# Ledger of designs, part 33: VH-VL binders against Endoplasmic reticulum disulfide reductase DNAJC10 (DNAJC10)

Target 1, 103 residues: Endoplasmic reticulum disulfide reductase DNAJC10 (DNAJC10), of Homo sapiens (Human) (q8ixb1r130to232)
Amino acid sequence: EIITLERREFDAAVNSGELWFVNFYSPGCSHCHDLAPTWRDFAKEVDGLLRIGAVNCGDDRMLCRMKGVNSYPSLFIFRSGMAPVKYHGDRSKESLVSFAMQH
Key: E = the ipSAE of ESMFold2; O = the ipSAE of OpenDDE; V2 = 0.75 times the mean of E and O plus 0.25 times the DockQ between their complexes.

## First folded at step 24 (VH-VL; framework fv_mogamulizumab)

Design q5 (from k1 with heavy chain Y101T Y103W; at its last look DockQ between E and O 0.74; V2 from the best seeds 0.00; counts 0 for: pae E 2.3 > 2)
Fold by ESMFold2, look of step 24:
Structure q5 (fold): chain C 103 residues (1-103), chain A 123 residues (1-123), chain B 112 residues (1-112)
Amino acid sequence: as target 1 above (103 residues)
Amino acid sequence: EVQLVESGGDLVQPGRSLRLSCAASGFTFSYYYMSWVRQAPGKGLEWVATISGSGGSTYYADSVEGRFTISRDNAKNSLYLQMNSLRVEDTALYYCAREGTDWEYFDDAFDIWGQGTLVTVSS
Amino acid sequence: DVLMTQSPLSLPVTPGEPASISCRSSQSLLHSNGYNYLYWYLQKPGQSPQLLIYLGSNRASGVPDRFSGSGSGTDFTLKISRVEAEDVGVYYCMQADEYPYTFGQGTKVEIK
């Protein structure tokens, strides 16, 4: 399940003690639209292994700035007590799974 | 063709209300933050208000907060500014503006402006 | 509120010569995400404003390369390498780092 994170819940969710992989996107971004089906398939494949989130930067771009987002989409792993890790790989499901499992 | 067209400017007395409209066309309206920016005759630009794409977030200049309300109707591709308790100091040409230039990187530059609608507040 | 101060307020120019406009903010516009939230607009006589420069130094689509933006933090400059007659109008800087968004006072550029 992909959980939409809003400002009030964001910090509590990513500091919950579970591993979070979060997609920061903009509704007008074509690369974000291209990623969406793959992100959904990825979320199904890793269900129960880690938490999958999404933030709509078109609803609260200041939250996205605050988290260091400077391009769309931006994919980050969050772990409590550690700095977020940005994903820089290709946007295939297989590469997303590999990256998630390394963490 | 991307276009913004303002309407509703008028000559009114202090204390009255006006509603400005901005009709958007040529782009997916709901994707964009939208703003009102005003310019008093012979003066510079002053940001008035901003609304998020969904309408869930609104922001106002101190000079208008509590008196003006920005809103949008995404089904009608329309932006609005409800202006209550108008003062002489609100006299200006009011522009609507779209925020966004690069779909991949940011969406906060005023990249498209309308031609403005004139509001004059005087006795 | 972030105060934006432009200098000069009036700039007479001769076509073919360079021109420079300064914009200073009362606090840093460099966000921790690496961007300067500083923008330049031109309002030609009788027209709506148009975007020239975004995020401090990037030219908007269709803007000639004679326009360039530079600076970071609190000090920003718009330069026109060779002024043309069509470049007359009022230039504004704006910050969008925090609400309320604020503009400089404008710099009126006109032919000598």
Scores: ipSAE 0.454, ipTM 0.832, lowest interface PAE 2.3, mean pLDDT 90
Fold by OpenDDE, look of step 24:
Structure q5 (fold): chain C 103 residues (1-103), chain A 123 residues (1-123), chain B 112 residues (1-112)
Amino acid sequence: as target 1 above (103 residues)
Amino acid sequence: EVQLVESGGDLVQPGRSLRLSCAASGFTFSYYYMSWVRQAPGKGLEWVATISGSGGSTYYADSVEGRFTISRDNAKNSLYLQMNSLRVEDTALYYCAREGTDWEYFDDAFDIWGQGTLVTVSS
Amino acid sequence: DVLMTQSPLSLPVTPGEPASISCRSSQSLLHSNGYNYLYWYLQKPGQSPQLLIYLGSNRASGVPDRFSGSGSGTDFTLKISRVEAEDVGVYYCMQADEYPYTFGQGTKVEIK
């Protein structure tokens, strides 16, 4: 399940103690559209192993800026007490799963 | 062709209401933040309000907060500005503007402007 | 609110000569994501404003390379390497780092 995170609930969610992998996207971003199906398939495959989130920067651009987003899509791993880790790998389901399982 | 066309400007008395419209064409309207920017005669530019692509987030200048409402109808590719309790200092040319850039996947500037619609508030 | 201060407010120029406009913000516009949320616009006489520079130093589509934006934090500069007659108008800087968006006073560029 992909959880849409809004400004008011973001910090509480990523600091809950669970591992979060969050997609920061914008509706006007073509690459975000390309990633969307892969992200859905990825979320299904890792269901129950970690939390999958999405932030619509088209609804709250300032939230995305606050989180250090400077391009779309941006994928980050969040774990309580740790600095976020940005994903720079291939945007394939296999690569996403591999990265997620390393954390 | 990307285009914004404002309408609804008029001469009204203080305290009255007016609704401005902006018709957008040539781009996927719902993908963009849209804004109103106004310019009083012979003066500089003043940001008025901004609305997110989905319409879920709105932002207002203090000078219009509580009196003006920005909204949009993405099905009609239209942006609106409902102006209530108009004041003389609201007199200005009102521009509709798209927030975007020539960057492939980044939008953050007023890259498209309409020609403006004139609102005059006078006793 | 973030205060934007332009200088000069009036800039007479000779065609072919360079021009420079300063814009200062009351607080840093450099965000943690590495971008300066500073924009430059030109409003030619009788026209709507048009975007010149976004994020401090990027030329908008169709903008001649004689225009350049520089600076970071609180101090920004718009430069025109060789002013042309068509460059006449009022130049505005604007910050979009936070709401409310705020503009500078404008700099009126005229031909001597």
Scores: ipSAE 0.831, ipTM 0.941, lowest interface PAE 0.6, mean pLDDT 95
ESMFold2 (binder alone), look of step 24: mean pLDDT 93; pTM 0.948

